VHH binders against StAR-related lipid transfer protein 4 (Stard4). Designs and how they scored, part 7

Target 1, 199 residues: StAR-related lipid transfer protein 4 (Stard4), of Mus musculus (Mouse) (q99jv5)
Amino acid sequence: ASISTKLQNTLIQYHSIKEDEWRVAKKVKDVTVWRKPSEEFNGYLYKAQGVMDDVVNNVIDHIRPGPWRLDWDRLMTSLDVLEHFEENCCVMRYTTAGQLLNIISPREFVDFSYTVGYEEGLLSCGVSVEWSETRPEFVRGYNHPCGWFCVPLKDSPSQSLLTGYIQTDLRGMIPQSAVDTAMASTLANFYSDLRKGLR
Short names: E, the ipSAE of ESMFold2; O, the ipSAE of OpenDDE; V2, 0.75 times the mean of E and O plus 0.25 times the DockQ between their complexes.

## First folded at step 1 (VHH)

Design F5 (framework vhh_gefurulimab)
Fold by ESMFold2-Fast, scan of step 1:
Structure F5 (fold): chain B 199 residues (1-199), chain A 125 residues (1-125)
Amino acid sequence: as target 1 above (199 residues)
Amino acid sequence: EVQLVESGGGLVKPGGSLRLSCAASGFTFSDYAAAWFRQAPGKEREFVSAISSGGSTTYADSVKGRFTISRDNAKNSLYLQMNSLRAEDTAVYYCAADYEIEYTSGSYEWDYDYWGQGTLVTVSS
């Protein structure tokens, strides 16, 4: 099996994890963040979910690699598409801002990215790949399988349900409490920023 | 039944060399990409090297210039020649294979469907 097939199947498995396996990590207005121990590394698999006041295509177009992501995402400081394989498939390199007064210094990620139909909606997913070139101002992080499901809301077709799975190894020497705080806040901020970006 | 069996692990002093082998059976090995991964005690499994069905190779930065991956399709075998071994190379080494990897270099373990049981390499001083 190919990487796109394996990645898609892995995200669908995450989406099928029973509710009782998740523990609430953060709950703010209109977004809930959960986590559970990762099966991939010594860290957590995070889940976030919230309603968007927009249709599936517009929501995912703002999230997938493309011209709009940097306009709204406060964490992401750069995004370069390194290779295009197809319209819905690429390798991208992106960087993130320092967090918690630079207790977490800026990170760099190189991810395979794939967007595909899922039920009545879309799935945009990714996973880090090996990339030799590193830049000294960044610590290379690693994303285990991650992705965003977006499906129409049953009784409100102008709205959609956005569910994310994030499984990031920030690497380097960072206190566990700082990682935990940053991950939960990052996901809550993602929703807040995206909602403003869709306006 | 698809199977990968590693061999060649053992004890070696820093600066020494070892050659690992992986025997594939139950599938047409020549059509598959193959890779070596390793896992040190108490650490996560990490990528070491990969070779495509066409013979293109990729190496992790930590082993580049010291390790050489190769394959012999007639013998359904994958090899890893390890030179200039260091204490940090101590790990269980795993052979992995998958039908030609698309869109990536094959460096992520999620690329691979088939895995061996592993062979222990200990580098001691």
Scores: ipSAE 0.000, ipTM 0.259, lowest interface PAE 13.4, mean pLDDT 86

Design F6 (framework vhh_7ocj_1)
Fold by ESMFold2-Fast, scan of step 1:
Structure F6 (fold): chain B 199 residues (1-199), chain A 124 residues (1-124)
Amino acid sequence: as target 1 above (199 residues)
Amino acid sequence: QVQLVESGGGLVQAGGSLRLSCAASGFTFSDYAMGWYRQAPGKQRELVAAITSGGSTRYGDFVKGRFTISRGNAKNTVYLQMNSLSVEDTAVYYCAAEYTVDYESGTLESYDYWGQGTQVTVSS
């Protein structure tokens, strides 16, 4: 199958993983982060979930590659769309700020991105691809299949439920405890930053 | 109503000491990690010190050995003892709180609540 079909099927598989396979990694007010060992690399598959005070289309438009992402995402320092394809897909390159007093130095990612309908909502997903250009100020990281599901809340049609699956190999030589702390906090921060950006 | 109220800032001469306090209300203090951040004019906000709900501490590189963070859960207060102050320590100091069930220290910018800040000015 095509890369978009394979990626979509992989994220739907993650979304079907049973509750008892996840362990809580961080629980803050209004967002829960779980993790389980990744089947793709020596690291974790993270899951995050929380309610957004906005409709599905607006939430996903702020997340997918486009003009709004850098306005709210404190971790992302640049975003370039390198190639455009039909059916809401592209190849993008983005960079991230250093974390934990620069124990984690700035990273660069090159991802295939695809946005598609899912039930009554949307799925925006991505996976890293090979890209020969590297820049010495960044360490090239690798995203195994990642994505964001957003569906309307039944009780509150002006609100939506946002569920993310993140599976990032930061590469380099980083202490395992720093990676674990950064990943859980990054996902919690994603929700608080997005909530501010949607206002 | 969540409130973080800083106190103890002011003017001090180089080599002096100050003790900052942050009184917290409106939440279960013992469930929160607490931090102190500072921002000088023209600079980004940076970590000074953090203390988890379990009592583990973290310090910014430029204040290690000079500053000490502590918490008094009975009084819902976090403290920052600042010794051997230099003009480079001049900044607005902010108190921050992060709710966590896991009792681990979060990323530098993961805090849920912020105080309004207190000015610290160090003269030579």
Scores: ipSAE 0.000, ipTM 0.144, lowest interface PAE 14.0, mean pLDDT 83

Design F7 (framework vhh_8ghr_2)
Fold by ESMFold2-Fast, scan of step 1:
Structure F7 (fold): chain B 199 residues (1-199), chain A 127 residues (1-127)
Amino acid sequence: as target 1 above (199 residues)
Amino acid sequence: EVQLVESGGGLVQPGGSLRLSCAASGFTFSDYSYIGWVRRAPGKGEELVARISSSGGSTSYADSVKGRFTISADISKNTAYLQMNSLRVEDTAVYYCARDEYTVEYSDTGYEAFDYWGQGTLVTVSS
């Protein structure tokens, strides 16, 4: 319960960061990605925001751990629920595809995941945990607190606003410029892929 | 606040010319950064087309546009340009103006750490 509370509080703190602390990293028609230096590690905290043409529950159901995630997410190549505590709470292991012509090789993450109500919507959040088993085909990455807020649009209740906070240490020796470019593009792609998946 | 505003996109016939403009605000070209043009065609990834040092000292181009496109900067107007000549149907894409605050050399893999992006402008080359 303690880990759930701390994780939730940390994401709410990110959600309250002032606009002038963010720098635009990528802006395309239907999504904006910002970043700022992370307070957790030597990298960036990314923020992404865009409108979904669907209700909160369906959007978050496609994002949180479950079989629906792999149906649309081009980056995620596998997802295993290792331990299930409650309907809204688990430890999962997932893998990601290589990026930038494999300059960023496939990664593996082991995350605690928690989904909870937030205002009139939902928050689905996660943070990496220690896990002793590794697989040689993957580099173990680390997610500092990350999450997705989804709330109904006022005056358009069939639509929702999706805001993400992503703070990933890919580890290994990768040029920071490659990491930064890949993260911004990956977050923009996340939105376009999710929108197609919600068809 | 750093802002990049593109203009000059539109419909043009093969063999024609267009000039894209990128008006910068919130920084000056004396800041030792790179300004680039990145394009995205439907079904393709991003391609860095051209870049110029904000000081105007160096330029580079993708092989696909070398000899046809020219990037330039007017420091007094704080504006970068992409002159596109001998346009081909394959040049059809959304063109983004982007800035990198850091002047580190990047590998020939074509990735760059662009810190700020414009909204994009559509260029359609069609008969």
Scores: ipSAE 0.000, ipTM 0.064, lowest interface PAE 24.8, mean pLDDT 81

Design F8 (framework vhh_8k46_1)
Fold by ESMFold2-Fast, scan of step 1:
Structure F8 (fold): chain B 199 residues (1-199), chain A 126 residues (1-126)
Amino acid sequence: as target 1 above (199 residues)
Amino acid sequence: AVQLQASGGGFVQPGGSLRLSCAASGRTFSDYAMGWFRQAPGKEREFVSAISWSGDSTYYADSVKGRFTISRDNSKNTVYLQMNSLRAEDTATYYCAAEGYDVEISYGSEADYDYWGQGTQVTVSS
């Protein structure tokens, strides 16, 4: 069992969870965020969904590790590819800005990333891995399986449906209310920022 | 829909205090998170403080932390901003804002607030 196969299967399992198991966490114009208790840790599995005014390949190319991500993502402050196994597979290290007036200090993540075909679209997914080197200015966070599904809309093939699953352990000493607030807002902001980056 | 009316601004000398009020009318006030923002002449609007719908969580910009206190009274449909140790740099028009009903919670982002008051002017000068 490879890490990519296990990760892909886990994300497909999340994508198969029935609607009645999700609770609305945040709903803003053109994006809905839901959550349910995580089965991986003492936190939440978040789901976000919204329509993109662009084709699958262009949407996913802006999300997957690469030169475009930092151009639009307000949360991500750095991105380094540490190991590259294939064109669609790498280990990356990235950092995030402080949130909620620095109640959540900057985080660092080291993730295995994998992009693969899914139905008529793409899935870009990731999961944190062990990495010994730490940088003292960051708290090392941990991403349980996370990913983005992007498929064409049947009625409008020039548009796509983007569905994300995010399952992040921010670690450190943070009030639970701050974590809950930040996660929902981060996902809504992801859609807003990406839409601007695509235009 | 909710309508917001800010009041309590005025002239004060450095080191002085002011208490701003934001009175809400319309739909259920206790369903909304509330925020205070300010804008000085020639500057961008900036976040000042926010309070959750229940009043259990409060957030402050670094520039005001320890000097300003946000509170709310849901029985009076009012949010307050107590401003102590005022500085010339605090001179601005202060706006109160209410988050949308269907939004779980958000703090510090203008985009997350659907309803805005007209504002109240605070001038700190000797």
Scores: ipSAE 0.000, ipTM 0.131, lowest interface PAE 14.4, mean pLDDT 83

## First folded at step 2 (VHH; framework vhh_8ghr_2)

Design D6a (from D6 with S58Y; at its last look DockQ between E and O 0.39; V2 from the best seeds 0.00; counts 0 for: pae E 12.1 > 2, unsure alone 61.4 < 65, grease 32 > 24.2, SAP .751 > .668)
Fold by OpenDDE, look of step 2:
Structure D6a (fold): chain B 199 residues (1-199), chain A 126 residues (1-126)
Amino acid sequence: as target 1 above (199 residues)
Amino acid sequence: EVQLVESGGGLVQPGGSLRLSCAASGFTFSSYSYIGWVRRAPGKGEELVARISPSGGYTSYADSVKGRFTISADISKNTAYLQMNSLRVEDTAVYYCARKYGWSYLSGYKSAFDYWGQGTLVTVSS
């Protein structure tokens, strides 16, 4: 309960950051990615935003831990629920595919996941937690507080605004420049893949 | 043991309607899973017709059946349904009910569905 509250408040704080504190990292037709130095680690906090042609509940259902995420997300290769506390709260373990022509090897993450109402929409957020079980074949990454806000568009309730805050420490021996480049592209691709999944 | 049993298939004329049922056992629809109807027509590849997340009620359809087919689920009966209206000759196929569990216990392997029923034949012919 303490973790979920703190996590939620942290994400709300990120969502309140003024526009002039962000710098554009990548801009494509349907999505913009910004970044600013993270306060949590020696990396960046990324902000991504795009309009989805679907209602909030369906968008979040495809993002949160569940049966849909593995179908559309090309980066995710496995997803397990290790602990389930409530309908909207669990600990999950997932693995990712390699990126940038295998320059970035696959990673494993163990995250606390929490989904809650936010204004007229939803917030699905998460943070990595310690997990004693080790699998040598995977490098353990770490997600600092991250999450997705999804709210309906005022002029079009059938559409929603999806805003993500991501600050991932991939760890391992990877050049930071490669990570930064990969992250911006990954977030852009996330929106593209999700849009395909929602069709 | 997980088991899926389809029923409701048969012969129908073009423009007719048919309702398929999929009775599930060995798991509950609330267990982080979704149900799909997949059809295999002679000489054609496998096509996902429709899918539903019973716990959330979210549905998805192939473009080929949008507006004609409706997938639904009754959690209390642990049964999924496919209402097929305005049937066409090209809808002729063996229809399979399939389940996907939301969590993967296998690394390096990604499957669209984990369990399948035996299938039920739907023939649309004048």
Scores: ipSAE 0.008, ipTM 0.297, lowest interface PAE 8.6, mean pLDDT 88
Fold by ESMFold2, look of step 2:
Structure D6a (fold): chain B 199 residues (1-199), chain A 126 residues (1-126)
Amino acid sequence: as target 1 above (199 residues)
Amino acid sequence: EVQLVESGGGLVQPGGSLRLSCAASGFTFSSYSYIGWVRRAPGKGEELVARISPSGGYTSYADSVKGRFTISADISKNTAYLQMNSLRVEDTAVYYCARKYGWSYLSGYKSAFDYWGQGTLVTVSS
């Protein structure tokens, strides 16, 4: 199966995981972050969900690789599209800022990105790929299958329900408590920053 | 060769309407680029008034024009439009259509508009 098909199927599987398998990791306003042990690595699969005051296409255009991501995402410090395959898939390289007073130093990721229809909305998903070029100022992290489901809110089609599944191996020697704190905070901040960027 | 050609500028009275067109050639609209309208008013700097991602359907507007301007695109004609309603004297400017392809903070040049049209003058006066 192709990488895009395997990735899509994996994200759909995550989206079917029953509610009782998840444990709440953080709640901020109307955004909830849950987690469960990852099947891919020694760490957690995080789920986040919240409502966006915008339509699906606009929400996803601000998330997937494109011209607006660095305008609003304060954790992301750079983003470059390394290879284009089609309008809906690419290989991207991005970097993140240090976190927790640089206990987590800046990271870089090289990911395959794929955007596809899902129900009446969109799924934008990704997974890290092999990329031999490294830069000494960054620790190379690894994203296991991750993605964002965005569908119209059934009672208010001008709003969208945004659900994310994230499982990032930050690599390096980091205390697990720091990893857990960073992941939950990053997801809560993601929603807050995206909402501001959509205004 | 990438080209952007604006048209539709002119003289209009306050409260009037005008539609600008931006015909693109040499590239196909993609999810990794967008078309923006930037204006330069006499004695003022540049302002990005509207942008659209034609393949993704995203639009956004400067606060100064929200509710009055509408950006759109016709992918089959490879053309973007700026519908300008309820025009005010302060909307007087040269309006440029511009493209941004890709976005890379590391690249530098991918973080800026890489192609610009020649501009079209919009004058709002009695």
Scores: ipSAE 0.000, ipTM 0.224, lowest interface PAE 12.1, mean pLDDT 83
ESMFold2 (binder alone), look of step 2: mean pLDDT 77; pTM 0.788

Design D6b (from D6 with S30K; at its last look DockQ between E and O 0.11; V2 from the best seeds 0.00; counts 0 for: pae E 11.9 > 2, unsure alone 59.1 < 65, grease 27.7 > 24.2, placed apart)
Fold by OpenDDE, look of step 2:
Structure D6b (fold): chain B 199 residues (1-199), chain A 126 residues (1-126)
Amino acid sequence: as target 1 above (199 residues)
Amino acid sequence: EVQLVESGGGLVQPGGSLRLSCAASGFTFKSYSYIGWVRRAPGKGEELVARISPSGGSTSYADSVKGRFTISADISKNTAYLQMNSLRVEDTAVYYCARKYGWSYLSGYKSAFDYWGQGTLVTVSS
């Protein structure tokens, strides 16, 4: 309970950061990615935003832990719900594919996941937690507080505004420039893949 | 104890409609679960007809039923439905309601359901 509350409040704080504190990292036709130095680790906090042509519940259902994420997210190679506590609260383990022509090797993450109402929409957020079970074939990454806000558009209830905050420490021996490039592109691709999945 | 009970099957003419119900007990649709309708036709293997995540409302359909069948769920009643329109003779089968709770890496990439109903027979014949 304490973790979920703190996590929610942290994400709300990120969502309140003023526009002038962000710098554009990548801009494509249907999505913009910003970044600023993270206060949690020696890396960046990324902000991504784009409009989805679907209702909030369906968008979040495709993002949150469950059977749908693996259907569309090309970066995610496995997903396991390790613990389920209450409604919209669990610990999940997932693995990612290699990135940037395999310069970035596959990673494993163990995250606390929490989904809660936010205004007229939803917030799905997460943070990495300690997990004793290790698999030597994977490098364990770490997600600092991250999440997705999804709210309906006022002028178009069938569409949603999806805003993500991501600050992932991939750990391992990876050039920082490669990580920065990969993160911006990955977030842009996330929106593209999700849009395809929602069709 | 987890239990799924199907109802609504019967005999219908081609082009007709039928609505199946799946009443679930022993668990809540608010959990990380999805419900599927699987059918077994005589002499054929199992086919996943439709699936839904009740908590989020996301749906998926087999190509053979797209545009004709609609899966839905009422969380308040803990019941899933399959509205079948424009029925065809080839839709004749025993229809099973099935549940999967969460996602487990150990189950592989196949959507393995862990609980099944007794099934309800749908016969489409002139």
Scores: ipSAE 0.009, ipTM 0.299, lowest interface PAE 8.9, mean pLDDT 88
Fold by ESMFold2, look of step 2:
Structure D6b (fold): chain B 199 residues (1-199), chain A 126 residues (1-126)
Amino acid sequence: as target 1 above (199 residues)
Amino acid sequence: EVQLVESGGGLVQPGGSLRLSCAASGFTFKSYSYIGWVRRAPGKGEELVARISPSGGSTSYADSVKGRFTISADISKNTAYLQMNSLRVEDTAVYYCARKYGWSYLSGYKSAFDYWGQGTLVTVSS
């Protein structure tokens, strides 16, 4: 669909943003998280990057909607596929745990998900869509265009470079400093948790 | 070329045990593969008995075998196993090892398997 093309092009644009436009938000071991103001909402576009000790296909299969995501992602508490269009795209609904001693209460997202080739690797991207059913246990958040680029390392094909772009509007009444702390920390923890899941 | 080779079937008395093996080649368990054991009893359709996602660490079982059968995998040997305990006459069937590569978003556990072994006969009789 034209929606998947627009989403893909937006993420390729983010992947072309020059290094001097980013500010480091967090660095933990070999994972760096940057941010810059979002053009989509009053918040930040986050970039994260680190090396995975696995091949592209396995890394992306653990990230995109599928059987393994809930095994390793401690933040994600449920995942349902609401509509399936093709093997590489769907509408999914997922929930996240409370954060910062529940200052950020559990969230729910309904996203279009699309996975496609990128260079010698893959891009798995998503964006929230309108979905009228809500549940009182959750605050409905909104993901502006987000995605993960994963390509093999040129000199080490058994390893992959994983680069993510995340811009989530958590909605609700949350102090901005709590949002910023949660986003940077969850992106850094994402890498460590994924590495454990690839064991 | 993907191949699945079952072994370990045979004749066993009620209450006995068998361990089935499924040796896989042409793909690596550590990737995004599922291995299932499917059985076909005389005059019945196919039943998915057990499923494992070796790299993801998840398993599931049919209600008819829960508590009696255990599926496992040895990733280093690229082999999946079905430990069958407390066998009953109704467990008599040809057992097939089958693969699903990747996840089917439409059906989850009930999606079609794309590669099948030749089957191994399990007969439970006194």
Scores: ipSAE 0.000, ipTM 0.137, lowest interface PAE 11.9, mean pLDDT 83
ESMFold2 (binder alone), look of step 2: mean pLDDT 75; pTM 0.768

Design D6c (from D6 with S53Y; at its last look DockQ between E and O 0.01; V2 from the best seeds 0.00; counts 0 for: pae E 10.6 > 2, unsure alone 61.8 < 65, grease 30.7 > 24.2, SAP .722 > .668, placed apart)
Fold by ESMFold2, look of step 2:
Structure D6c (fold): chain B 199 residues (1-199), chain A 126 residues (1-126)
Amino acid sequence: as target 1 above (199 residues)
Amino acid sequence: EVQLVESGGGLVQPGGSLRLSCAASGFTFSSYSYIGWVRRAPGKGEELVARIYPSGGSTSYADSVKGRFTISADISKNTAYLQMNSLRVEDTAVYYCARKYGWSYLSGYKSAFDYWGQGTLVTVSS
């Protein structure tokens, strides 16, 4: 009966979805993005996967709420920790830049974040929570259960396999094709920006 | 009251080593904060040399010191360290320990450290 346990179990379920249920949405170099209809909202659950040239702990420390995220993630424009519970969980508020020539205006999210062990690696996951404060310069979006699995790469233990599951309701009146383009591009840019940030 | 107290600076020859310490009080390293080391050489601007997120153990370094400097933390002593090896004359500077709590960044603005120590002088000369 905790939000962290339910969130973790949901991400493990997504990580067990069979490969034939996914459809490829984008492939850039060694990063592949897939999607399938979401069971949480009228939209898509996206899966992304790629190899990182770093160990699990450092990769996840650059993704989870922390001091490194704004250094490399050019889509994320601010990050505040609103409540701190333990070393591995918090409530955070972050904002994103406008996308597609501002067809998608800047967004704001308030998420519960939880990081936990997974196999020989880590899972860092999150979900939006209710938060009454709003700011007029942002549209409040909503993240349904999302997260990043990071495990050591077999045969190359100095490298990690990073797999993400993302299902974001951007809210507002946005054409579906613009949403699909923005989500696929955001996930591809995430990997390229993270690789630069790790070096 | 949050305080950061540096120690361990001094005079060394090129190729030598020093270890700087940053003793923290008024907060614990288990919080959502990180410690950075910033240096300022005489007549020059400031450079963020290294940072650590003590609770998670992640680190990053400036290109100028990668492979020579190591940042670490001892949570039980509430102290961060900067091990400086293979020192060069250009490493001569006052080294400041600094803390940042909360990661706020809006378009066109950068976040800043909220607490700074007094600095400790490192002089590298033959």
Scores: ipSAE 0.000, ipTM 0.291, lowest interface PAE 10.6, mean pLDDT 83
Fold by OpenDDE, look of step 2:
Structure D6c (fold): chain B 199 residues (1-199), chain A 126 residues (1-126)
Amino acid sequence: as target 1 above (199 residues)
Amino acid sequence: EVQLVESGGGLVQPGGSLRLSCAASGFTFSSYSYIGWVRRAPGKGEELVARIYPSGGSTSYADSVKGRFTISADISKNTAYLQMNSLRVEDTAVYYCARKYGWSYLSGYKSAFDYWGQGTLVTVSS
């Protein structure tokens, strides 16, 4: 309960960061990605935003831990719920594919996941937690507080605004430039893939 | 016990230079900790002047000091530094070394530090 509350409040704080504190990292037709130095680790906090042509509930259902994420997210190669507390709260383990011509090897994450109402929409957020079981074929990454806000558009309830805050420590020996490039691209691809998945 | 001890402050003329040191003990510089220099000027609030992640070397600066100040860290000495060049009268303040480690709930739009030094006074005056 305490972790979920803290996590939620942290994400809300991120969501309240002034626009001028962000720097554009990547801008494509349908998605903008910003970044600022993270206060949590030696890396960046990323902000991504784009409009989704679907209602909030369906968008979040595709994002949060569940059976649908693996269907569309090309980066995610596995997803397991390790512990389930409430309907909207669990510990999940997922793995990612290698990226950037295999410069970035596959990663494993173990995250506390929490989905809750936010305004007229939803917040799906998460943070990595310690987990003793290790798999040698994966490098364990770490997600600092991250999450996705999804709210309906005021003028079009069938559409929603999806805003993500991501600050992932991939760990391992990876050139910082590669990480930065990968993160921006990954977030852009996330939206693209999600849009395809929602069709 | 975590302890931060600043040194290097003093009186300097405008345009002059100072180098502040922050000797850390009770912990080692790591990837998940960063050192910040925060200053408090008379009648003003706190300003994060510079930040460094010692393990990775990543730095950030307030706009007010960009191009003039340089933060650095020597992991072998567990010490952080703030090289202050082209000092201005408005740089007059007590400079504190502060540490943050790991994830913590943030208050407002700034991160809270876990530990602080006692501060060192920097006076820029003709």
Scores: ipSAE 0.006, ipTM 0.261, lowest interface PAE 10.2, mean pLDDT 89
ESMFold2 (binder alone), look of step 2: mean pLDDT 77; pTM 0.782

